# VH-VL binders against q9vpl3, part 117

Target 1, 224 residues: q9vpl3
Amino acid sequence: RGKINIQRPKAPHYERARVVAVTQPKYPELPKAKSCFKTRAERTQQQQENPYNEIIAREVRNWLDHSRLVAFFHLSSITADDIFRVRVQLHKQNLHLKSYGSKIIEQAVKNTRYEAIVPLFHSNHCIVFSPDPEKTAALLRIVRRVPQMVLLGGIVEETMLSRNQLVAYAQMPGLHAVQAQLVQTLSQAPGHLIQQLQAHQNSFVQVLDVHAKNQMNEETPKST
Below, E stands for the ipSAE of ESMFold2; O stands for the ipSAE of OpenDDE; V2 stands for 0.75 times the mean of E and O plus 0.25 times the DockQ between their complexes.

## First folded at step 4 (VH-VL)

Design D7 (framework fv_cemiplimab; at its last look DockQ between E and O 0.05; V2 from the best seeds 0.00; counts 0 for: pae E 13.6 > 2, placed apart)
Fold by OpenDDE, look of step 4:
Structure D7 (fold): chain C 224 residues (1-224), chain A 121 residues (1-121), chain B 107 residues (1-107)
Amino acid sequence: as target 1 above (224 residues)
Amino acid sequence: EVQLLESGGVLVQPGGSLRLSCAASGFTFSSYDMTWVRQAPGKGLEWVSGISYSGDETYFADSVKGRFTISRDNSKNTLYLQMNSLKGEDTAVYYCARDQGIYSTYYFDYWGQGTLVTVSS
Amino acid sequence: DIQMTQSPSSLSASVGDSITITCRASQSISDYLNWYQQKPGKAPNLLIYDASSLQSGVPSRFSGSGSGTDFTLTIRTLQPEDFATYYCQQYESYPLTFGPGTVVDFR
């Protein structure tokens, strides 16, 4: 029995061909749904009007408004499992790792004080949020062990910081410690000034005393 | 100001046990890894043990592995070193130090004054 | 374990001199090296981290260099307060290890 060529079936006998031609069901041409032929670009534009995207955008804004620490990371070839592990570690420190699409972020921050962050989101990214700026050091310590997470920058107490600035911030003593140091330094300044002023007076008195002693020695008659 | 204060160093017999404490102040203790370093009299520095900020990870030198335990209470801002089966070689000043690991940087930036442990018969 | 060595074990110098201490690792540790200063009866103080970065408050006369296996600490214009023991320490891998130390004393 000859191998049935599925790619080029033999034309049926003339009589069979006629019957097949007459019995072929005429299917109504399904209206080509315009949606099936939309280019990727057209589909992406329609996603902007998705009510769901608005909800997510509001969520992003809420996170930004209620966070005192925000850190932006680039993700380089990280697996879902790795992300999950990091998320758990961060969560233990009340740090919240979130990932959003670039378009959603753009929508969320449009015409807001956060609009400057948009250029940071050109590839795979994640954001870590915290209500506590004191957790900056903890955050950086955790991500140190995750080479796939690259720190790009952040926002601390409503101030945009570069990567280096964020690292420097994490190394600084707490605000109270710095204030205490400043107070101590300022408290020492008056004492030093007084000492310097008194030093000149004391020197003058010493010179006068020496002069007086010399005069007394000159007036002592050489008792012949 | 960052302060670390070690305590618990005493004379103990070989085979005995001792617990050291390090009280931390002036910084967010729960955000930093901590470490113990010891120095035998007239000798150099030897790393003994480290603990992560959360307490989930602990590290030990081979010389103390199985005998020493490191722990911390973040609510009390205190670091501990439980030392069991003490030997003469464990005689040293024990220092508590803050492990400053920020992103790619690791160093011991603050040290306590140390506490002396003497193991002798 | 990564073994650390230092040279010299001791050196004598005068105030105003420039001195160099060398630290060597048994394997490559990149720039994961710190330098500490210890005075007699005192706790160690961090001088340099990441092979070449000066700790805050450390005088600029201190400098560190090197990468891989060979590292150097240089003290320019030695001051009276600089006479101490200096230790290098690697943090590339556990266990963390210190060099044996270099004693800098008065000539």
Scores: ipSAE 0.020, ipTM 0.543, lowest interface PAE 6.5, mean pLDDT 85
Fold by ESMFold2, look of step 4:
Order: C-alpha cells, then sequence, then structure tokens
Structure D7 (fold): chain C 224 residues (1-224), chain A 121 residues (1-121), chain B 107 residues (1-107)
C-alpha cells in the first residue's frame, strides 16, 4: 500500500471540563481597530459599512499569513457537543478550527495567490489553521473519525495542495525540513495544480450539494 | 455499566486455528474502536490487533500479521479475533479493550477479564 | 517500531511512601503516552492518558508528567490497593507498544 501507518492512529481524548476551558470562541473577540483623525462623515460611513465583516476578514488574513498549515473542510450537520470535542482535540495539537462566511473569506484572500480557494466556500465549511505543518498527520488522524468534516484540500508552507497531496505530505514522518522540501518539490508545477483545481470546480460544487442534501434528508427524516 | 466478555480460549495444537469472541454491552458498540491485547503467562502486555468503529480499518502487530484477522459485527455487538497457524508463542491471556472516547483514541478505558489460549502439542 | 523501557523493573515500598516510575521511548512520542495498572489475575486499568491527564475515578494521588521521550508516573501516599504492576503505552504510531512493566511490591 502507498500509505504510512501514521495516518491511521487515533487522536487523543480530552476531558469535558477541560474542553470548555480550552475551546476557542466561534466568533473571536473583535480586535481593537487602529484609529486616525477622520471627519465625522467618514467615520459614519465606515460604521455604516459592515465593519464587523472587515475586522473578521483582517483576522482571517492574519491567520492565513501566520499559519504554515491551513486545511479546508466541507462541514455537514454536527451537534454542538461533537464540534466542541473536535475543536478541543484539535487545539491540543495547536490546530485551530474556525468557521467564516464565504464573503469574509473572499475579502481576506482578495489580491493574494489564494483566491483560487474561494469556490470551496460556497457551501457549509470550516477551516483549520496551524503554525506547525508537522501537525498535518495529527489533523488527519483527528478528523478521520469525524464524517461531518470532509477534507477538500489545504495550504502548506504557502503552497496549495489538493486533498491527495495533503494526505501524501502527512505520510512523511520526521523533520520539518524534509517535509518543507517535499512541499517545494510538489509545487514545481503550480500552473498544473491550479488547472486541476479549476477543471474540477463544477464537480466539487455538485458533489458537495449532493452530500449536503443526503445529510439534510438523514437529519430530518419524514416517517409516514 | 460497560461490560466486555471474551470467550473461545482453549488448548489447541500448533498450526491450529481458533476464533475468539468479545461480547460488548452497556455502550453503543458501533461508535467505538476495539482492540485485542495479549499477555503471556508471567509476561507483560502486547498489543495484538485493532479495528475501527465501522470495521473498515484493521491493524496488526508484526508478530501476528498474516496469521490473525480481526472483525466485528455491530449488529451483534461482538468483536472477533480469528487466529490461524498458531504457534507456542501465541500462548497468552487475550483481552479485548474499548477505546476511551466517542472519537476514536488509543485510550483503552475498559477491558474484559480475558480468555486463555494455550498452544501446546 | 517505538520501543518502550521502564525503570525500575521492580521496587519495594511501604504504605504512605511516595514513588516514581519512569518510562522512556526510543523516539519522540510527544505526549502520546498512557499509564495502566494491573493487579494479579486481573485486567489492566487505565490511570493516566496523554502523559498527564487523570482518568475519571482514579485517585488524585496518581499523577503523570513528561513529554518527548521521558515520562514519569508518581504515586503519593501509597495505599494497600496500589501494590500492582504498572505499564506505560505509546500511541504515536503503530504498532502500539507497551513498556515491560514495573512491579510495585509491599514492604
Amino acid sequence: as target 1 above (224 residues)
Amino acid sequence: EVQLLESGGVLVQPGGSLRLSCAASGFTFSSYDMTWVRQAPGKGLEWVSGISYSGDETYFADSVKGRFTISRDNSKNTLYLQMNSLKGEDTAVYYCARDQGIYSTYYFDYWGQGTLVTVSS
Amino acid sequence: DIQMTQSPSSLSASVGDSITITCRASQSISDYLNWYQQKPGKAPNLLIYDASSLQSGVPSRFSGSGSGTDFTLTIRTLQPEDFATYYCQQYESYPLTFGPGTVVDFR
């Protein structure tokens, strides 16, 4: 087989009392915006424009800029208890589970090389951020048991990877330098990778729509 | 409340086959990974095999790979270990154990009392 | 395979003593380490998971510490029911491996 044993190990369990204390909020505390001297009309216009979205978009951009590992998931219906357990297990490995609106993601990646990820967020989703690309294997181990989270792809060391490339990256044990060098080798044909993502964009939307409808029907069955 | 009960351990000749069972109760069996751990008389613990909650993924120690098969029947709440080509070094008490949490981990929080397998001519 | 060693292989202690058992992995396992207790003729019981987290129902006199390759289990104010064999177990990678055990005898 072409898989390494590492992607099979299970993630560690967390006690529920510690889970509550460690979990990150779904909507983080708004950062204090830097102010400058402005006219009354300019301040009113900025306040009338959706300033919460702009602050959150800057937060997402900061996560993207300071994270060496970013993973994108389709998110199906999940209970609050289950997502809390998953978030805590991820946080123990320095993996930060976040969810943002697609418009906010679009604002955050505008004018960056990551604009290609925007179509992935047209359906229900979540994102995992981490400063440590070595934690890719731990991420995959934890989410293996969470069928509600379907891996779509990711970013490692500023390089976009497909689902299969991210799994292959995670199978490399050992030093971070070796894994970083593999990512550079995988990215030697970035046009080829981008073309593959673009060519399957419509298929992604179709698959995610079918998946969401199946889970919606299962979650709310009609018995007559 | 959680109970695991192993059965099927007997005396068997080298080269023979044996199937162990583990009956589970007091929890939602189909939500948990399961494992087999063995202990030779007077010796330490040795992990033997594990199986995912759905049965789709199986894992084996090198000492039993190719000879043992692990399976589960979630409709009967039962874990199985099929042991073929048995050797003297397979003589041990075999425990089944449950993963500690709902999201599969390697915290074996509940164990059966074991069933003795003796491989002797 | 990740080899696990334990020290000491056995020790003698009196009720009320504080004892420490060590476990060493052949390579880094982060904090992916569990501790089990086994009494003669009985199945093992989970004591500590993730190197330092106390399993529900386990007395607070048990504690674990360590990360990487070196780990310890400490039992404070040893009780008569604590005389048993203690095993560490790594779960960083398959195959899962146990330490050889540490026998804690009464004396």
Scores: ipSAE 0.005, ipTM 0.449, lowest interface PAE 13.5, mean pLDDT 75
ESMFold2 (binder alone), look of step 4: mean pLDDT 91; pTM 0.927
ESMFold2, look of step 10: ipSAE 0.005; ipTM 0.437
ESMFold2 (binder alone), look of step 10: mean pLDDT 91; pTM 0.933
OpenDDE, look of step 10: ipSAE 0.012; ipTM 0.502

Design D8 (framework fv_fezakinumab; at its last look DockQ between E and O 0.29; V2 from the best seeds 0.00; counts 0 for: pae E 13.7 > 2)
Fold by ESMFold2, look of step 4:
Structure D8 (fold): chain C 224 residues (1-224), chain A 122 residues (1-122), chain B 111 residues (1-111)
Amino acid sequence: as target 1 above (224 residues)
Amino acid sequence: QVQLVQSGAEVKKPGASVKVSCKASGYTFTDYYMHWVRQAPGQGLEWVGWINPDSGYTFYAQKFRGRVTMTRDTSISTAYMELSRLRSDDTAVYYCARDEGIYDSSGYFDYWGRGTLVTVSS
Amino acid sequence: QAVLTQPPSVSGAPGQRVTISCTGSSSNIGAGYDVHWYQQLPGTAPKLLIYGNSNRPSGVPDRFSGSKSGTSASLAITGLQAEDEADYYCQSYDSSLSAWVFGGGTQLTVL
């Protein structure tokens, strides 16, 4: 793609969004097993959240519309101190760690091409947003030190990528314009990231095979 | 203090290979891309390629693909550039240079090694 | 030919102002890629002088300034001093070559 996006992030915009997100629960509870009949508490909670759900869903839509990088993680048990430390590290790189309830995510992506991401939010999760896809390598480097955050996949330049595709994207040349052009090459998966990976494996394997050979030429005798 | 210490001058015959080293200190080696840039005597600067020292991934300028190999050893914070099938016009000072960006490329080089002269002559 | 074009030499007297141009194309500077500048004193490695078109690293005097417009960039040096005698290189990224590219260099002579 032609957009460079090498500008420094505008902290005031993201600081406002972060303040809003801090008022929300950090770790949405896993969805309860569903039945036809909801408990009284569940019905009351759902109704009381409805006015705020639309406001928060609008903010999620805005993040999705203005973020050229979105990454999805499974989040296992983590202390409040550790997640705060990670959030601060990510924010220094213009990477914005957020967590939203699965119902809010479903509402936010309704009538968009991103409806396929909803199944990812049935488990405990978090999302990282950024306007700068060049920060993908920095994101993965930071979270590598956080075993509680397990990468599930992401969206780069409005293209959905599997976990392995996002890792491959991050290991390409550093300028985001080159990384965006690679996303177009990797874009063999038109729908649900996890569920459709097998249909598009050929292009994915070719890209990873080139990367594996390059890495193995440097690190093992199996090269060439 | 950031420091890039390069290996000593090399004299090679046409058709040989050379491997130049660049030892980094004073920063976290795996957090910054390392670039290689060369300068023929009396000539300008020419970018050769880069390596991501964390992953080992490389990217080479088109004219060097097939002749250059960049590697690293993270245990001693050292990057390497190997150039094969040497010609007389490969005679140059080869610099390693750190990309300033932490965790991602900034596209500019804030610290340079002192260079390694490689002379290719019969 | 160098991808980025610089004048081969520039001269100025102490205390004067000089400018060094760096002309690119639509695949590099004209595509919006930043321009960076390096100073190379005789017998030494290049040193970062200007990054991101106009930013000075710590320790670079404010008499050095950079700008970018259209497909070209300019380095300005005011209050010229004898120790400014060096070669100066501009640098950017070129999307058609998928490469970082340098100008051919400008030899600054302080008269």
Scores: ipSAE 0.000, ipTM 0.458, lowest interface PAE 15.9, mean pLDDT 76
Fold by OpenDDE, look of step 4:
Structure D8 (fold): chain C 224 residues (1-224), chain A 122 residues (1-122), chain B 111 residues (1-111)
Amino acid sequence: as target 1 above (224 residues)
Amino acid sequence: QVQLVQSGAEVKKPGASVKVSCKASGYTFTDYYMHWVRQAPGQGLEWVGWINPDSGYTFYAQKFRGRVTMTRDTSISTAYMELSRLRSDDTAVYYCARDEGIYDSSGYFDYWGRGTLVTVSS
Amino acid sequence: QAVLTQPPSVSGAPGQRVTISCTGSSSNIGAGYDVHWYQQLPGTAPKLLIYGNSNRPSGVPDRFSGSKSGTSASLAITGLQAEDEADYYCQSYDSSLSAWVFGGGTQLTVL
């Protein structure tokens, strides 16, 4: 008797399949408490008619106003678990990943300096907030490992940046590092000048010394 | 299992401040808003305000603005409500309550603490 | 005074059907905000009974039902039991007050 392949059961005969389909007890889907199984991200994405949009919009505005780094991402087929993992990683770096509905974003930025971001929110998206613009490099490092998160652009120090500009920004040395480098360069300039001046003097002295030695050799009479 | 454990009963004089704590367990503390609701003896329920534990953002009922401060410590999953300039009419049981549905509906309170009695007496 | 209006008391005999009304206004229930119901047993914290106008949380018997129409909501209890003796509160949101609002509460007595 052939080993019943439990992994690939032969499709039942058409008639049997019909009977099984009709006799399958339609268990009333227990009203899955709508809330029990949806992640925060899933709930926010489905938010089309939330009566509390205004309240949430105020919070969004608060994030925008207090963040020195804001990054906008498109989400492509990302799972709730993946989002959660990324969120944890970002949080360790004081980066805050949030998801809001398009309507909420629109309401939040209406008649503000942020109104230009509205067109970015035409699909599934998330926003990362940070009070520290120096975390841009860390942010990009983390999200590089998440292909489902596509960088669209961002705001750094109240300046809207394209994707490419944001990437370029992350590659630049910090302002303080640049300042330090400038100071160092400036501090070395006098030293270099002094060295050059001294080098010229030293060269001159050497030439004089050689000349003096040559004169002394010429004055030594050939004792016949 | 979701649990909200509140601090013990407090007795205060008029003009004093009281700080009530609510320790959350059994869920991710930062994923849910926390509300505070009070109930005077023999009276109904009154909403005080809410806090987003993730951002620290707060919103208070107009009646309590200027007297109430809600805070959180995410490291220990604890929410705090401080009420200042206490009056006799502030005598009530104060509840912390977890918000469910703020992101997809009009919000309801699915889990409650056992309450903290605050008595204000001269 | 509570923003939402409830009868102060309702009574019924075991096995009967009782209804508790919750009347709001155009700025709360009438504005489309959901109504939720809580049961509070003596000396205990409120417990969620109905959410989203008519949904029952896990563990709540089917003899409890909620409905909403216009500016009002209703909680119905069928097959009344002695254990149902409690205070019941409706809750919603009021846009004019920017606040969550409760009814004044209804004391249910089982005779």
Scores: ipSAE 0.238, ipTM 0.658, lowest interface PAE 1.8, mean pLDDT 85
ESMFold2 (binder alone), look of step 4: mean pLDDT 94; pTM 0.951
ESMFold2, look of step 10: ipSAE 0.000; ipTM 0.452
ESMFold2 (binder alone), look of step 10: mean pLDDT 93; pTM 0.949
OpenDDE, look of step 10: ipSAE 0.025; ipTM 0.578

Design D9 (framework fv_ontamalimab; at its last look DockQ between E and O 0.28; V2 from the best seeds 0.00; counts 0 for: pae E 5.3 > 2)
Fold by OpenDDE, look of step 4:
Structure D9 (fold): chain C 224 residues (1-224), chain A 121 residues (1-121), chain B 112 residues (1-112)
Amino acid sequence: as target 1 above (224 residues)
Amino acid sequence: QVQLVQSGAEVKKPGASVKVSCKASGYTFTSYDINWVRQAPGQGLEWMGWISPYNGETNYAQKVQGRVTMTADTSTSTAYMDLRSLRSDDTAVYYCARDEGIYDSYYFDLWGQGTTVTVSS
Amino acid sequence: DIVMTQTPLSLSVTPGQPASISCKSSQSLLHTDGETYLYWYLQKPGQPPQLLIYEVSSRFSGVPDRFSGSGSGTDFTLKISRVEAEDVGIYYCMQSTQFPLTFGQGTKVEIK
């Protein structure tokens, strides 16, 4: 029994072909959702100035103004489930993952000190906000396990940082730790100084005592 | 100061239950998970399970599954470990330990002082 | 369960000399996420354990630089370049690659 050539099926008999052609359900052409082929960038450019965009822009400004840590990420192909998982991890650390359109971001930061961030938003992106700059290390640890999130840079304590600078910042001891260390160092400094000063004095006194003892021994006449 | 403070020593009879508390201070309680680790006299460390104060999620070791309940009270920043049907082999020092709770990285950077639980007839 | 085996179980070291502790796992500790979740703890006498090393080789904050961790797969090592009196205690390796979390038997380090 010859192998059914599934790659080039034999054309059906003319009569069968007619019946098949007539009985083929004409499925309405699924509206070619032109929107599915438009890049996110193209979709965002066609969005007319909607009062809604102003509201969202205001929200973005509020987040920027109240956050001491802001991190910008490029998003590669990531699933909704993966985003949700990351969001939960971030939220647990009081890190807030948000995604906004590039136009909204542009509108939000226009004529503000944050205007320099606009070039970072040319592609799919997300922003993480936090009121606590000490969470930078936690943020990086979380994101390290998400290859779809690429760190672009951030804002810490109102200072714009590159990716490398942000990583370096995360490796620094916390402010409190540094303060504690400073206090400890300062508290030890006087003690060390006093010890050093006393050491020299003690040494000098010892030398003088030895000299005095030697002089006393020389003045004792051997009473024969 | 960042610390975990546990409840005092307990003496129980076989078949009884014990509830050990672990109070957290100096950090955001919901940002870290609480693990329980016990150590029998002269023995090594045994992991019992963890709880996430953030969402109440728990994971118990199979050895204590069915006998242990871990809870967390966010209002008081206190974690609890309830161990039921106590046996002589449950005699140990019980530690609560904090982990960062980031994905699968379970390292304990902060420990309680330990609670001695003695099960004797 | 992953079994963690430490060697030696006891070590007597002269102050200033180096020490090395081995930890072997019954299976690879390389996680699917590409990380290796091995940790080292020190339990000083009468105290709870304290973290020394996380993820094989990362030194925890406040831990002296004389402590170092290395290894991969199933073989791991903790090294102390110069043992001090304060280093006395029981050292534990721990894996968190798979549940349940498991510890080594412990290595008792004493000063000679």
Scores: ipSAE 0.613, ipTM 0.814, lowest interface PAE 1.0, mean pLDDT 88
Fold by ESMFold2, look of step 4:
Structure D9 (fold): chain C 224 residues (1-224), chain A 121 residues (1-121), chain B 112 residues (1-112)
Amino acid sequence: as target 1 above (224 residues)
Amino acid sequence: QVQLVQSGAEVKKPGASVKVSCKASGYTFTSYDINWVRQAPGQGLEWMGWISPYNGETNYAQKVQGRVTMTADTSTSTAYMDLRSLRSDDTAVYYCARDEGIYDSYYFDLWGQGTTVTVSS
Amino acid sequence: DIVMTQTPLSLSVTPGQPASISCKSSQSLLHTDGETYLYWYLQKPGQPPQLLIYEVSSRFSGVPDRFSGSGSGTDFTLKISRVEAEDVGIYYCMQSTQFPLTFGQGTKVEIK
């Protein structure tokens, strides 16, 4: 099949270089010793960085407003090469992998109905945006092969869905049937929601355990 | 509404060529690869190759390599299979089938109705 | 090329009874990514093939629960727990672990 995708999306013309760089997936950075900033020049630089946070937060709001599908993932340690392969696979399906700092997410969803998602971004994460909610099944098939990406939940047609609800949405036969079943599901007893949230927690633990075992089991055989 | 609609039956002489069309509707054409599979009368299925409308990449089965050209027109959401130097053993029903192009999975979830190509004198 | 061998090539089944179709590959279908790319298709009379099972055991959307796939390595099985009149046709296994994609010869399933 040839795994190399010749077509890559170009950087958006409408974004500044710093905004474009922030839209790339990134690993959690080690804490920097910011306490070393004691000069006026360092204080001025810190103040200049705050205006760019608002620009990036506006970008996140624009993605949320224009995407019918949004999926949130916990992101474990992953190589730049592996995340690049995942990004290419997703982009072929009109699925856009993004990562933003947690403070930027907090600013982006402040005073919106999506403030409830903020706790999801206290750890390393990534977000997938798409205008195509019917691509939810393709998204799940792609990330099934990526144990470093653990689905936490999502937003479909402006409705917040748990992990289990998003998986169920992906299995439904059509868009109109999904809308009808979503309305019916929201009227169900809260016990089903608790069960779905517990499955999310269990899935997260299982992925972390698989990741730890993979590093233990495979580290030695891959060296040559 | 989601469908692949192929062109009509063709009768050709040996040495001629045939171009079968496969028009996609109801889905994003560039998100899926198009495979071509043929079935000789009373026989099983034979994979011929695929094309990715996303980037124009192709992969042909060796049996037909050199005689086949697969193309895609994204403006009309139509894939084409052009088979040249026809032989009598090219008589078959030709199907187009889509797959998501996700990793090495060939998950053919949608098939065209088939195009009968008859090669005879 | 990976040769896919189906047995039996023809099968007559009393309605309501189980049926089993075997597919054997000349090489392991386990891919380096840990998945096994083995599929089952049904071609009903006068129709194009339709997907039943993908990746050994996963049922395609809308496929009844009476269809199940199993197997690993080189040996795979499609089972129909209770054959119905609508299940008549030719069943094909297919592999995509290695190019070229190859199909089995087909198993014709009839009602007796």
Scores: ipSAE 0.116, ipTM 0.567, lowest interface PAE 5.3, mean pLDDT 79
ESMFold2 (binder alone), look of step 4: mean pLDDT 92; pTM 0.942

